# Ledger of designs, part 15: VHH binders against q9y6x5

Target 1, 379 residues: q9y6x5
Amino acid sequence: LPPKLLLVSFDGFRADYLKNYEFPHLQNFIKEGVLVEHVKNVFITKTFPNHYSIVTGLYEESHGIVANSMYDAVTKKHFSDSNDKDPFWWNEAVPIWVTNQLQENRSSAAAMWPGTDVPIHDTISSYFMNYNSSVSFEERLNNITMWLNNSNPPVTFATLYWEEPDASGHKYGPEDKENMSRVLKKIDDLIGDLVQRLKMLGLWENLNVIITSDHGMTQCSQDRLINLDSCIDHSYYTLIDLSPVAAILPKINRTEVYNKLKNCSPHMNVYLKEDIPNRFYYQHNDRIQPIILVADEGWTIVLNESSQKLGDHGYDNSLPSMHPFLAAHGPAFHKGYKHSTINIVDIYPMMCHILGLKPHPNNGTFGHTKCLLVDQWCI

## First folded at step 1 (VHH)

Design b2 (framework vhh_5j56_2)
Fold by ESMFold2-Fast, scan of step 1:
Structure b2 (fold): chain B 379 residues (1-379), chain A 131 residues (1-131)
Amino acid sequence: as target 1 above (379 residues)
Amino acid sequence: QVQLVESGGGLVQPGGSLRLSCVASGFTFSEYSYYAIGWFRQAPGKEREGLSSISSGDYGSTSYSDSVKGRFTISRDNAKNTVYLQMNSLKPEDTAVYYCAAKPGYTVYWGDEYLAEYDYWGQGTQVTVSS
C-alpha cells in the first residue's frame, strides 16, 4: 500500500506558544513523534505566501504568491476575490498535490488549504472544499477522514487548514495570556479530536501526520504607528499592499517617490526593488513592486488612521516571533525526537520523500530533515 | 446586529476629491470570524462593482480594482468603528451610488469582494462628478 500523509496547518501558531501554554494533546502527539521547535518561514511572513512555500519548497519570488494582495506589472492583473480562482497567480510553481496526482495516479484531498480550489497546471485536488471560513473544523475533519478512507484511486496526500490562532492573535495580541490561553486550549482540543478520529477509523498507525503553521505573531500598539500620509501624497503612487510591508507602484519618477519615503520614519526600511536584502529572496518576480517598505517588528503602517490590531505578522523572517513550529507522527518519523530549526522550504522535499515522489526543483534541502525520518542516517 | 451607514457623498467637480465614511454599529466578532469591509458602487444602468476592501480580522491589507487604483484609498479607524474611502482625481465616470458592505468570516483571500459574499450592506450614498 502506498504511504499516506496528512498535512495540517493552524494559521499563525507562534513557536513559543508551546513554551508558555499547556497543550496536553499536542504534547502526547509529540511524545510519540517529532518536534521541530522553530521553522524559519519565507519573507513576506504572510499566510498565502508561506502556505504555498510549504507545498512547493520555493521562495515567494519563485512561486509567484508574493503577498496576500498583489499586482502583476506585466499583465496588469490584480490578485483579488474576483480573480482568486485565476490559475495565472498559482501557475509559477507545482504544488505537491499536483505532483502526487500526476506521478503515481494517486488522489489528493484538501480542506481549505490555499490554492487547492484552483486548477494549477490543469490539475485540481481530486477532492476539495471551496474556501469558506465559516465551515467548522469538525466538518473539514469529517470530509478529510472520509476521503482518506473511501477513495479510489487512494488519497495519499491530504491537507487541512484552520484559521486559528491567527484570527485571535490579530484581535487580542500574543501577549494577552487570558484570551490566548482560551484560544490555544480550543486548538489543543481540536488536535485531540483529530487524533481520536484517526484512531477510531483505523488510520492512525499507518498515516503520517504533520502539524505545522505558516508564521507567528507579534504584539502591535497604538504607540507604534507609521502614518504613510505624512510621508507622501496619494497622487504620487498606487498602493498595492499596506502593512507591515507596503508595496508601492510609483506614478511619477521612482527616485522622487523613494526620496519622499526614505526618511519618513526611523521604524521603517525603504527599499528600491533591486536593493531588497538578498537574504529575503524577495526580488525576482514581476509581482514585487518597484518600492517596498518594511516596518520594524510591532510597527503598523497606516493611512492617517488608528489601528485596533493588537497582533500582526509579515515582518522580517529572521524574527523568532514570526516562526512557527512543526510536529509530526507516523511510520516515517522517529518517536520522541526534538530538532531545533528547519527552513519552511525544507518541508516540501521531506514530504516528497515520504510519499515516494520525485520533487520538482526547489529551494529546500532534504538533508535538513533527515534526522526526523526513520529510514535516513542522522549524524 | 451589524448596521452600516455611509456619508460624505455629494456633488464634486472633475479632478476634485471626496472622502466617504462608513460607520458600523452592532459590530461583533467571534473567535473564528472577523469582518471584511468593502466599498462598492453602482452607476445608472450598470452592475454593482467592487472597488476596494480592507479586512479587520486578517492583516489590515488593502485591495483595489483596476478602475480606481492610485486614485482611491481605503482606510479604517477601528476606535471610531469607521471605514473611509478617500477618492482623488474624480472623473465623470465615477458618478454612482457608493455602498459599504461587511462580510463575517476570516478570509485569506484579498482584493475586490464578490457581491454574493457580503451579508451586511449600507443604504448607499450618491456621488456625482459633473462639470
Scores: ipSAE 0.000, ipTM 0.223, lowest interface PAE 13.5, mean pLDDT 86
Fold by OpenDDE, second read of step 2:
Structure b2 (fold): chain B 379 residues (1-379), chain A 131 residues (1-131)
Amino acid sequence: as target 1 above (379 residues)
Amino acid sequence: QVQLVESGGGLVQPGGSLRLSCVASGFTFSEYSYYAIGWFRQAPGKEREGLSSISSGDYGSTSYSDSVKGRFTISRDNAKNTVYLQMNSLKPEDTAVYYCAAKPGYTVYWGDEYLAEYDYWGQGTQVTVSS
């Protein structure tokens, strides 16, 4: 039987939550599997970009999902979480479920993973759910496990997405121990439910399961605001994406806009597109706007209004607060092994290996994950 | 010590219904506790199979095997430390000894046998579906 892999994402699960909160079910999962303590995600550290990086192995500039909100100046199209169904945005890369789907005697399934309800390269997952935040985890889990268990051709790759603890992180801030403890307990319970469901269906021993996330969460405050209105008039630019990495489309001369913003705050770096640091791998795409503003950790870029978020993400991907974790269990993985760090783009070649798929060109390094896999030498 | 006691089994006609109860002692069904409760059955000459499970989570997520999905419903009463299995539309094929199993906390080691993940088992209750 071909290997099977379930990729699960709990949005906004900051890596150090594992150290600061209790996760009985997840710890059991880890105990019998592997853990990567920190996953360095891609810049910007937002939901759509990082989820697409996981399944493509590409930096944002390469796969073309460069933010949760995008604008294409040529087509005049907009991308947002409420407008993400146009294949135009996704077709700059081939996600793993498409690759898998195109193989003989294989199919893919998806429960609300970003991009899975869109035909990409004229291919859509054999089984998928249209994104609906109101659909319970249980329903998503039921569908995904049903497909894993009963499909023909068999589902060999599946994705499962859940919006927590991101939403709550935004609402409460990651440092709210009381509320986040409750939220994270629920997450752990959902992991328990997942494992239990798989065991009940007889899938657990033969299914590879990866539990990961796209980014972390940093504490924000009303005391750490950067008001752009203090630096530049709204008539001079269009805001394509906002905090903590604002994408600026100038309506006047770019240099003038830049000069008005460059000294706006000591807690914000302003980059012309060509001057964006190479380490971000966030330059070579037309969807990246002419100017980007990058707030320091914990600072919020606002207009003439206050922020409603007590937590946020999207900051420099070198910040530990932005890092998720990765845990995995299944025939492909060792038991009781912990690894310090990988890059988020490294997940793709690993998944391809597990599934026996030829990977598309990607930015991942298979060597970084070899120690997680039973069939590889750990060097 | 943790104990599970099943009840509610009996003889029913095809198409009939039964409600099984599993009363747990030795641990509590508190929302602050971590546990899983599962229902299993074993027919003569057949292997034990999992039917349904419920977690301790706030959502009270449930799981069902394909064989019972749509017919059986698992529920719990925390105040009574009891898990129920409502069995509707019973078939002769449902004839078996039904067991309740519990996995308190996170002390369970998951081995090769998924059935072994439950630490505690009841004595079982006989369910017979016959005309």
Scores: ipSAE 0.000, ipTM 0.199, lowest interface PAE 17.1, mean pLDDT 92

Design b20 (framework vhh_5j56_2)
Fold by ESMFold2-Fast, scan of step 1:
Structure b20 (fold): chain B 379 residues (1-379), chain A 131 residues (1-131)
Amino acid sequence: as target 1 above (379 residues)
Amino acid sequence: QVQLVESGGGLVQPGGSLRLSCVASGFTFSEYSYYAIGWFRQAPGKEREGLSSISSGDYGSTSYSDSVKGRFTISRDNAKNTVYLQMNSLKPEDTAVYYCAAVRYTSDYYKPLRESAYDYWGQGTQVTVSS
């Protein structure tokens, strides 16, 4: 029987939540598996970019999903929910479910993971759910487990995405212990339900399960706003993305727009595209705009308005507040092993190894994840 | 599956007020759901224009076009699964068919006032500002 893997994402699950709250079900999962305490995600630290990096092993400039809101200067296309089903946006990379279906007679299954309801290189996940935020975790889990147990050719790669704790992190902020405690307890209960369902269906002992996230969350405040309208008039630029990383398309001379913005706020860095720090790996793509504004942690860029959000992400990927964790359990993984840090792009080549797939060229380093795996030597 | 029903339109005199309602069915407003609801209008012989949007509860972010900023206010009632557009100081040039639109997304994605950004549309409600 081929190896099987279920990849689960809880959006916006900041790594240090594990140390500040009780997770009896997740702790039991970790005790018999592995924990990576910090996953260094890719810049920008947003949902669509990081979810696609997990399944491609590529930086955003390489896979083409460079933000949740994008403009492609060559084709003049805008990325929106009516355009995210356009394969154009996703075709700069080959996600693992496509490779899984094409290399062997294998199926993939998906419950809401970004990109899985889009044909990419003329290949869509064998089983999938069209994205609908109103669908319960239980219904997503029911579909995934039915497909894992009842498919021919067999489902060997499955994904499951859930919007929390990101939504609550934005609404309440990560420092609201009362509300975050309630939300995180619900997530732990969902992890308990997942494990129990897999055990009841006879899947648990032979299935590799990864639980991870795309980014963390940091506290925001109405005292930490950057009003872009105070620095530049709307007639000088088109706004492609706003906060905390603003993507600016100049309508006049780029240098003039840059000069109006460069001293706008001491809490925001302004970059011409070619001056974006190399460590971000956020430069070599037509969807990255000529001027990028990067707010300091906890600062919100606004257009002459107040922000109601108490938490946000998208900030510098070196910030621990932006880091998720990774936990895993199954026949491929050691039991009771803890690892400090991996890069989010390292998850893809590890998953390819577990599934016996040849990875496409990627930015991950398999050596960084070797110590998690029972069939590898990790000196 | 998702249906949006506008109501509250009608004939009003210049300087008057109307509150438009958009009731969603097949979709539940929740702090755990990512969505944006936008109000658009189309006047006779004109292109459809975006007026205001409100994102999911995690953001609570609102946007307004310059033509209505300070006169129109968007709000929502999650318990009633309804989004409102409060229109004050109405002018004859506000005469149009008003549309409610919705989009779902996987994250805290901010949606600008672009018609192409929205996947679900109501049938519209007529607003006439005339003596």
Scores: ipSAE 0.008, ipTM 0.274, lowest interface PAE 9.1, mean pLDDT 87

Design b21 (framework vhh_5j56_2)
Fold by ESMFold2-Fast, scan of step 1:
Structure b21 (fold): chain B 379 residues (1-379), chain A 129 residues (1-129)
Amino acid sequence: as target 1 above (379 residues)
Amino acid sequence: QVQLVESGGGLVQPGGSLRLSCVASGFTLSKYSSYAIGWFRQAPGKEREGLSSISWSGGGSTSYSDSVKGRFTISRDNAKNTVYLQMNSLKPEDTAVYYCAAEPYRDSYGYLSDEYNYWGQGTQVTVSS
C-alpha cells in the first residue's frame, strides 16, 4: 500500500492558455484538486532542461542538461538530439525514478519523459518506452495504466510525456486562436480520457496525479529577426546552440568575439559566461559556453535566413509567457485550492514527500508547495 | 546515506594553527553538486555559531562570519570529497566543538544551523596554554 504518483507533462502548455480557452475536463480535474497558476521554470526555458529540472529539483547548471544542444568543454563531447543515449549527459543528477527504485525497492514506469530511456547511475526506469514521437497518447496511456496495475514490485512512480501543444505552438504561434483552440481542445479531450481510464481501472481514488508542463510559448515574427552573420564571420566561432539563446564557442580570442557581438542588436544581450546574471542560475557548468547571447522575447536569432517558426520558447524565465502551470489531484492534495506561483525546482521535493522518498540534494524548497498537501499546514 | 566526518581537532597554544577536515560520504561532492558545506562551532552553554561555508558549484563560492574573517580559510578538494578549514591565529575564545554540515545549494549561503540538514559528530578544538 505504498503511495502512487503519476506525473504528466503537456510540452509547451503556457499558463495563460487556461484563461483564454475552455478546458472542461481539466477544469473538473482542478475543481476536485489543486491549481498552481504559474510555475517559474529554469533558464533556459527549453524542453530537455526543464523536464530534467522537474524530476531532479535542480537548476540546469547543477543537473547538466543545460540546453537541447550542448558541448562539454572538459570531455569535448557533443549532444545534439534525443537519440544520444550516452549516460554522461544525464549522470550529473539523480532523477526521481532512480531514487524510487533504489530507496524503496519499488518500480518506476515511463512513457517518453526525457531521460527515462537512458541508464542513469546504472539504473533505467523499470518499465519504459524508447522515445518515438509517432507513438499515440492512447498507447502511452495504455502502457502506463497496465504497468500501474500489473507490476511486481509495484509501480509507485509513473511519468507520461506528450509533445503538444509545443509542436503546434511553434508552427502556428500562440496568438493563432483558431488553430490553437483546435489543438488545446484535443489536449483537454486527452485529459478526459486519462481520468476516465484511471476511474475504469479503479486507480483514480488512490493515485496522485500531477499535470504540468516545462515552459510556455511566445509569438515570433519575420519582423523580429537578429541576423548573427551581419555581426560576426563564421570563421571566428563554433555555434553550439542558436535561438533564442545562442551558445558561442570562440575559435579565436574570447574578448575579440565578444567585442564583435556586444553591439550586434538592441534586442539581444551578450554575456561573457562570468557576467551571466546570477538570477538565471546558468553559469556553473562546463557545458555552458564562454559567450551566451539572449534574445528579447519574441526575437529570433538567425544565420542570414528567414525563420519559419511563429512561436518559440527558451527566453528569460521571468517572462510570464514562458511559465507553465501545475494541476494536481489525489489523496495527498487538497480539493479546490488555488495557489499563485511556485518554482519548477519545487516539484521534486514535493513529489519525494508524497512518495516517502528521501530527496537528493536539490534547489527546491518544500515550504513553497506545502499548502497544496493535506498533511501540511499553511502559515 | 549522507555522512560527514570531522578530524584535525586537538589542543593548541594561543596564536597557533590547526587544519580541520570534513570528509563526505554517501553523496557526490562535485562542481555540479547542489551541496554546500558549512563549518559551525559550539562552546558549552553558548548558542551554535556559523563560521564559514563553501559551495561545490561555480569555483566554490565562500563566506565567513565576522569573528573569523581573515583568520580562517575554507577550501575544497572535490576529488577527495573533502572540505578543509584552515584556522590561524587561534585565541582561547575559539575553544569549541567544531561541526561540519551539508545542505542543498541555495542562492545565498547562511551561517544559520537551521539551514543545514546533515551534521557531523564534531571535533574538539581547545586553545590554551
Scores: ipSAE 0.000, ipTM 0.109, lowest interface PAE 21.9, mean pLDDT 85

Design b22 (framework vhh_5j56_2)
Fold by ESMFold2-Fast, scan of step 1:
Formats: sequence, C-alpha cells, structure tokens
Structure b22 (fold): chain B 379 residues (1-379), chain A 131 residues (1-131)
Amino acid sequence: as target 1 above (379 residues)
Amino acid sequence: QVQLVESGGGLVQPGGSLRLSCVASGFTFDTSDYYAIGWFRQAPGKEREGLSSISGSYGGSTSYSDSVKGRFTISRDNAKNTVYLQMNSLKPEDTAVYYCAAKLGYYRSWDYTKPSEYDYWGQGTQVTVSS
C-alpha cells in the first residue's frame, strides 16, 4: 500500500498562540504525534509565497511567487488574487502534487491550497476545488476524505486550506484575547472534526497528517502608519505591492526615486534590489521590483488612507511573530516528540521522503526533519 | 440572494453636502466578517471610478481616492446593515451615478478601485451638483 499524506494549513496561525490559548483537540493530536514549535518561513511572510514554498521547498526568488501582488517587466503581466490562474506565474517550480502524479502514477487531491486549481507544467491536481472562500471547512473535508478513500489511481497526497485565523488576525489583531480566543477555539473544534472524520472512515491509523501554517501575525495600529504620499508623488512610480513590503517600479530615474524614499520614515528600510539583505533570499527574480520598502514590525505603509486592520504579516522572517508551527501524526512520525525549529523549505523534502518521491532540487535540508521520522536515525 | 440598495442622492448646490446610504440584504455585517463594501461613481462618457471602501475582513480598514480624500467619509452601522458615504464640499465634477458594491468572502489581496474585484452591485443613485 503506498503511503498517504494530508497537508492541512490554517492561514496565519502564529506559533505562540499554542502557548497563550487552550487547544484540547490539537493537544491530543500532538500527544501521539510530533510538534515543531517554530517554523522559520521565507521572506516575504505572505500567504501565496509561503504556501508555494511549503510545496516546492524553494525560496521565493527561486519559485517565482514573490508576493501576493506581482509584476513581470519582461512580459508586462500583472498577478493578483483575481488573476492567479495564469500558469506563467507558477511554472518556475514543480510543486509536490505534480511530482506525485508524474513519478509514481498516483493521484493528488486539493481543497483550495494556492496553486492547486492551476495547470503547472501542464499538470493540474487530479482532484481539486476552484478557490471559493465561502465553501465551509466541512465541505472541503468531505471532498478530501471522499477522494482519499475512493480514487484510482489512489490519492496519496492531499491538501486542505482554511482562511482562519488570518482573517480574524487582521480584523482584531493578535493581542485581542477575547476575540482571538473565540476564533482559535473554533479552529481547535475543526481539528477535532478532522480527527473524528478520519477515525470514522478508518483512515486515522494509516494516514500521515501534517497541520501547519504559512506565517504568523503582528499587532498594528492607526498610530503606526507610514504615508507614502508624504514621501514621493505617485507620478514618479508604479506601485506593485503596498504593505508591509512595498514593491516600487520607478517611472523616472531609479536613483531619484530611491533618494526621495530613503529618509522618509525611521520605521521602514528602503532597498535597491541589489542591496536587499542576502539573508532574505529575495533578490534573484525578475518579479522582484527595482526598489523595495520594508516596514518595521507593526508599521503599515499607506497611500494617504486609513488602514484599520489591527493585525498584519509580511514582515522580516526573523521575527518570532511571523513564525507558524508544524504538528504531525501518522505512521511516519514519532509519538510525543517536540522539536524546536525547522525552516519552512524543509517541509518539502520531508514530505517527498514520506511519499517515496525523488525531490526536485530545493533549498530544504532533509537532516533538519530527521528527528520527526520513525524510519530515520536521529543523532 | 445578496442585494445592495443605494439612497440619498439628489440635486445639491456647489459646496453642499449629501449622505449616501447602502443597505445590504442577503448577508449581515454582524454574522459575516468576510466582506468589503466599495463606493464607485460613473459620469456620462467616463469609466467607473473607485472612490472609497470599507472592509470587514480587515478590521474596518478604509481607503479613499485622491479626488475625494478629506471631503468624503465612509462609515458603517452593523446593526442597520448599512454603509454610508458622507460627501462634503461637493463640486460640479462630483456629478455622477453613485454605486455601492460588495465583495464577499475572505480575500488575500484586494484592489478597491477595480470594478472587477466586486461580486455584487447596486442599481446606482444619481448625484447632481449644479447651481
């Protein structure tokens, strides 16, 4: 029987929520599985980039999804949530579901993971749902479990994406304990439903399940705004992405735009593309604009606008507030083991190992995840 | 079925004020956190222009176009399921049909100025600024 893996993402699940709130269902999952307390995500700490890094094992500059809003100067194409179906944006990497379908003649299934409703290298997930945020977690779960049990070739890799706690993190901010407590309790209940459904269907003991997230969340405020219109007139540049990492395409001399921005606020760093810190691994791609602005944690870049979002992400990936966690259970994983930290790019080669797939060249290190796995010697 | 109904338009003299209302039905602001409401206008022979937005999903984040910043204010009343656009210091160039539009569901990025980003539209209300 081939090994099976279900990868679940709760968008925006900050790692330290686990220490500040009660998760009885998640705690029962972890007790008989593994927990990685912090996952160091890739820069920028945004949804599409990090979800694609999980399934490719690549930094954003290598897989090409460098932001949630992008521009390619060579082809003059624009990317956003509303036009993300063009394979052009996704073809710089091979995600694990494509590898699964091509190497092993197995099927993949997807409930709304970014990229799974797009043909990538002429291959789309065998079973998928077109992205629709109005579809309930229960409907997503029902489809995934149906496909896991009733497919030929067998579904061996499945993904399930849920928009919370990111939406509520933006609305209330991570410091709103009353509202976040309600939201996180609902997520824990969904985890309980997931486990119960898998047990009822006879899948639980033989299925590998990973529960993770793409990024965390930090507190924002109306008192921490950077008004870009106070720095530079809009006629001098095209804005490709805004906050907290602004992507600037100059309409005039790049040096002149840089000089107007460089000293505008003590709460953002201004980088020419070639001066972006090497530790970000965010330089070697045509979709990275000639100038980027990086706001300090909790600061929001605006265009003479009010932003009442009380939480945000996209900030420096060295910030603990930007880190998600990873929990896993199944025949591939130890029981009751806790690990401190892995890199988000390490998830891909681990998943390839579990599924018996040859990974494409990637930025992950399999050695970082060995201690999680029963078939590996942990030194 | 989701519906948006605008009201509060009419004839006003330059320098005057109007408050437009957009009543939403088919979903409620109290029970649906995953929405955004935008105001647009369209004058004869011109493209539909985005003016302002308010987002439930982003904790009530508001945005304004340069042509209306400082003059127009967007607000909401969750109990009445209504979004308002308070328009002050009205000019003849503000003459247009004003539309309320809704985007439903969680969204990861959003351009409030693009009509294509919105799922539902009201019928519009005429605002005429003339002496």
Scores: ipSAE 0.000, ipTM 0.237, lowest interface PAE 14.6, mean pLDDT 88

Design b23 (framework vhh_5j56_2)
Fold by ESMFold2-Fast, scan of step 1:
Structure b23 (fold): chain B 379 residues (1-379), chain A 131 residues (1-131)
Amino acid sequence: as target 1 above (379 residues)
Amino acid sequence: QVQLVESGGGLVQPGGSLRLSCVASGFTFSEYSYYAIGWFRQAPGKEREGLSSISSGDYGSTSYSDSVKGRFTISRDNAKNTVYLQMNSLKPEDTAVYYCAADEWLYTSGDYLRPSEYDYWGQGTQVTVSS
């Protein structure tokens, strides 16, 4: 039988949560598998961009999902993460489920992973659920396991997405140990349920399982606000995205807008598009606006209002608070191996290798993940 | 486990050049290494100041203090597990003990010119700029 892989994401699972809280089920998973302690995500450190980077191996400027809110000046289309399923936004890359379905007579299955309920290059996941946050983890798991056992052609690639601990991280902030402890214990229990279900169905020993996340979380405060209205009048620009990375489309001369913004706050950097630091790999796409504002960690950009968020993400991808982890178990992976760090774009070529797929050109480096795999030479 | 050994210090005339080397053991500079290396100096009776830093990997970046920007250049040779500080246009006020420091860059606050960000330090090498 062909190799099978289940990719699981717990949104907003900051890497150092593993050091500060107890995860008995996740630790049992890791004991007989592998742990990557830090995954360096792509800029900007947001949900839709990083989930698409995981499954394409591309920087955001290359795959085209450059933010959770986007504008295309040529088509005059607006993208919002809350309800936009237009294939236009997703068509600049080929995600792994599309490749899986097209290279071999194989099926893909998806429970809520961003992009899986959208036809991309005229190909939609063979089995999928339309995004609905009210659907329980148990229902998502029931569908995934049913599809893994009962599909023809066989499901060889499956994805499972869960909104926590991101939602609670925003609401309580990552420094709220009491509330975060309760949330993270629930996540660990869900991991236990996942493992138990796979064992009961006879899938556990032959299925490769990756548990990862898209980003971390940092503490925000009412004492750390940047009021954009104190810098510039609304008549000078159109706001495409706000915080912590603001995307500015000028209505007047770009230099005039830049000059009004550049010295407004010591807690944000203001970039003309061509001056965005090369290390971000966030420049070469028409959906990246002419002026980008980047807030310092823990600072929130607002429009003459307070912010109710006690935690946020989207900040500089060099910040450890923005980094998730990766754990994996299965026949492709070593047992009891711990690795320090990989790049989030490295996950895609590793997954292609496990599934025997030819990867599309990508920004990942297979060598970075080879020490995790039993069929590879380490060092 | 991690050790750093500095070399290349000495006496030089004003306007001269020196290249300092920092050889690391206990970890490897490679595409899989995520260590930051900083160069620091301390003159008699003064606090230790950061001069330059370099981080590993494609995401790696260099930084410089205003006092040395344009005169000093940091670089690394991963095959030799070595970081260099090329010092040009040396002045008498550059006289100090020069230190190499290392830490895991993913666990730093991003202020790589702050001595407290670094857990591993070399013994130092003396640089004297005098006529």
Scores: ipSAE 0.000, ipTM 0.121, lowest interface PAE 20.8, mean pLDDT 87

Design b24 (framework vhh_5j56_2)
Fold by ESMFold2-Fast, scan of step 1:
Structure b24 (fold): chain B 379 residues (1-379), chain A 131 residues (1-131)
Amino acid sequence: as target 1 above (379 residues)
Amino acid sequence: QVQLVESGGGLVQPGGSLRLSCVASGFTLSKYSSYAIGWFRQAPGKEREGLSSISWSGGGSTSYSDSVKGRFTISRDNAKNTVYLQMNSLKPEDTAVYYCAAELYDDYLGSEYSLADYDYWGQGTQVTVSS
């Protein structure tokens, strides 16, 4: 009897792709469900931070996954391949699968969602797959649907993550119509497979399904490079993260490093940590470095080298190119309803409401998503 | 910060085998950053040719060019920051300078990663197949 929810992410699915390409399977899904045209993600607009914001409802400064590459100044730990499963990095928040397992004596299931293969507050997803990019979408879907149908206690929250269209967006750029058309058609076919599988297994009518993404993608170019080595000698700082948001840990006085960087390029902003714009909500965490460089949209920060990538993200979260969408279908959702925008942190309290969970304190606002839900009165 | 150093080249007879190593540094700061290491070669008077690639993160998706498929095998040891190219059934036309290169993304790589443009290059190691 408890409500069930499957949360699906297609990494790097820019909202504007919906306007420029045809998605017959996704459009059929939306026709009997809801569409949010733009989701305003959190800064920085990177995979790890935004995936954790979706499941915690927190800004990056609050949940602690502040980048895909991190350094903690208090403990002197680096977020690296050798310690990516260290709970230390993930323990500043409680993701929804942990809350689901602890509040309601229910199970959670995960196919590759960031953090689900890590014990967080001594709790790991009841069913999970260790992250492995070589595992097919079909195998991920097969495991998720098996766990949804054959679990005790019942799986009520499940997640499924897929790496495309992000990898192809980086390689070809979002403006390559020929290659992106092929990639996005494959994704639409996967959405069709998902719906068909759920229908064949008798899950479709009683399951809430959310399809969303963590960020968008913008076009990059060899003509839009910022050479950091032209600004400052590498002996003056330790580089924690490079592009398009560089995280700088000074080896000398912070003011001296700032002065060497501040006028180096008209295509990046240089911030002392305390001067980072409040609208980013990217300041109050020891993993945010003393100096942050933010490249303008489509500009790449490099170290005396060329960059071959044609697409990237991580840029200012006010940019529409950085925004994903959200589509949903199921007994909790209206049919044929279109909404303009929500914040990515609003997804968490909405999901808690659908599952009957008490949310942990978060930065989302339930009022922003209530019009999507059948059990809420919008006016 | 990414630096690549190739080794293991040399002289070998036709039909012989060699194993090349590529030691990478500077890109292990985040396991969840998407990145790939590829092997390329350049013979005298010819353009640089892509041979094989492997995703550094996750399960290590691999790709091969038709000229080497079935003869060459790419593998990785993440603990040693090393990518290997095992070359079997070598032919005189395999004579070239062999390069490893890295492509860095800030996200997970998809399973269909192919030979692509690369941001960081090693200096190369000579392979000569003759008798």
Scores: ipSAE 0.000, ipTM 0.190, lowest interface PAE 17.8, mean pLDDT 86

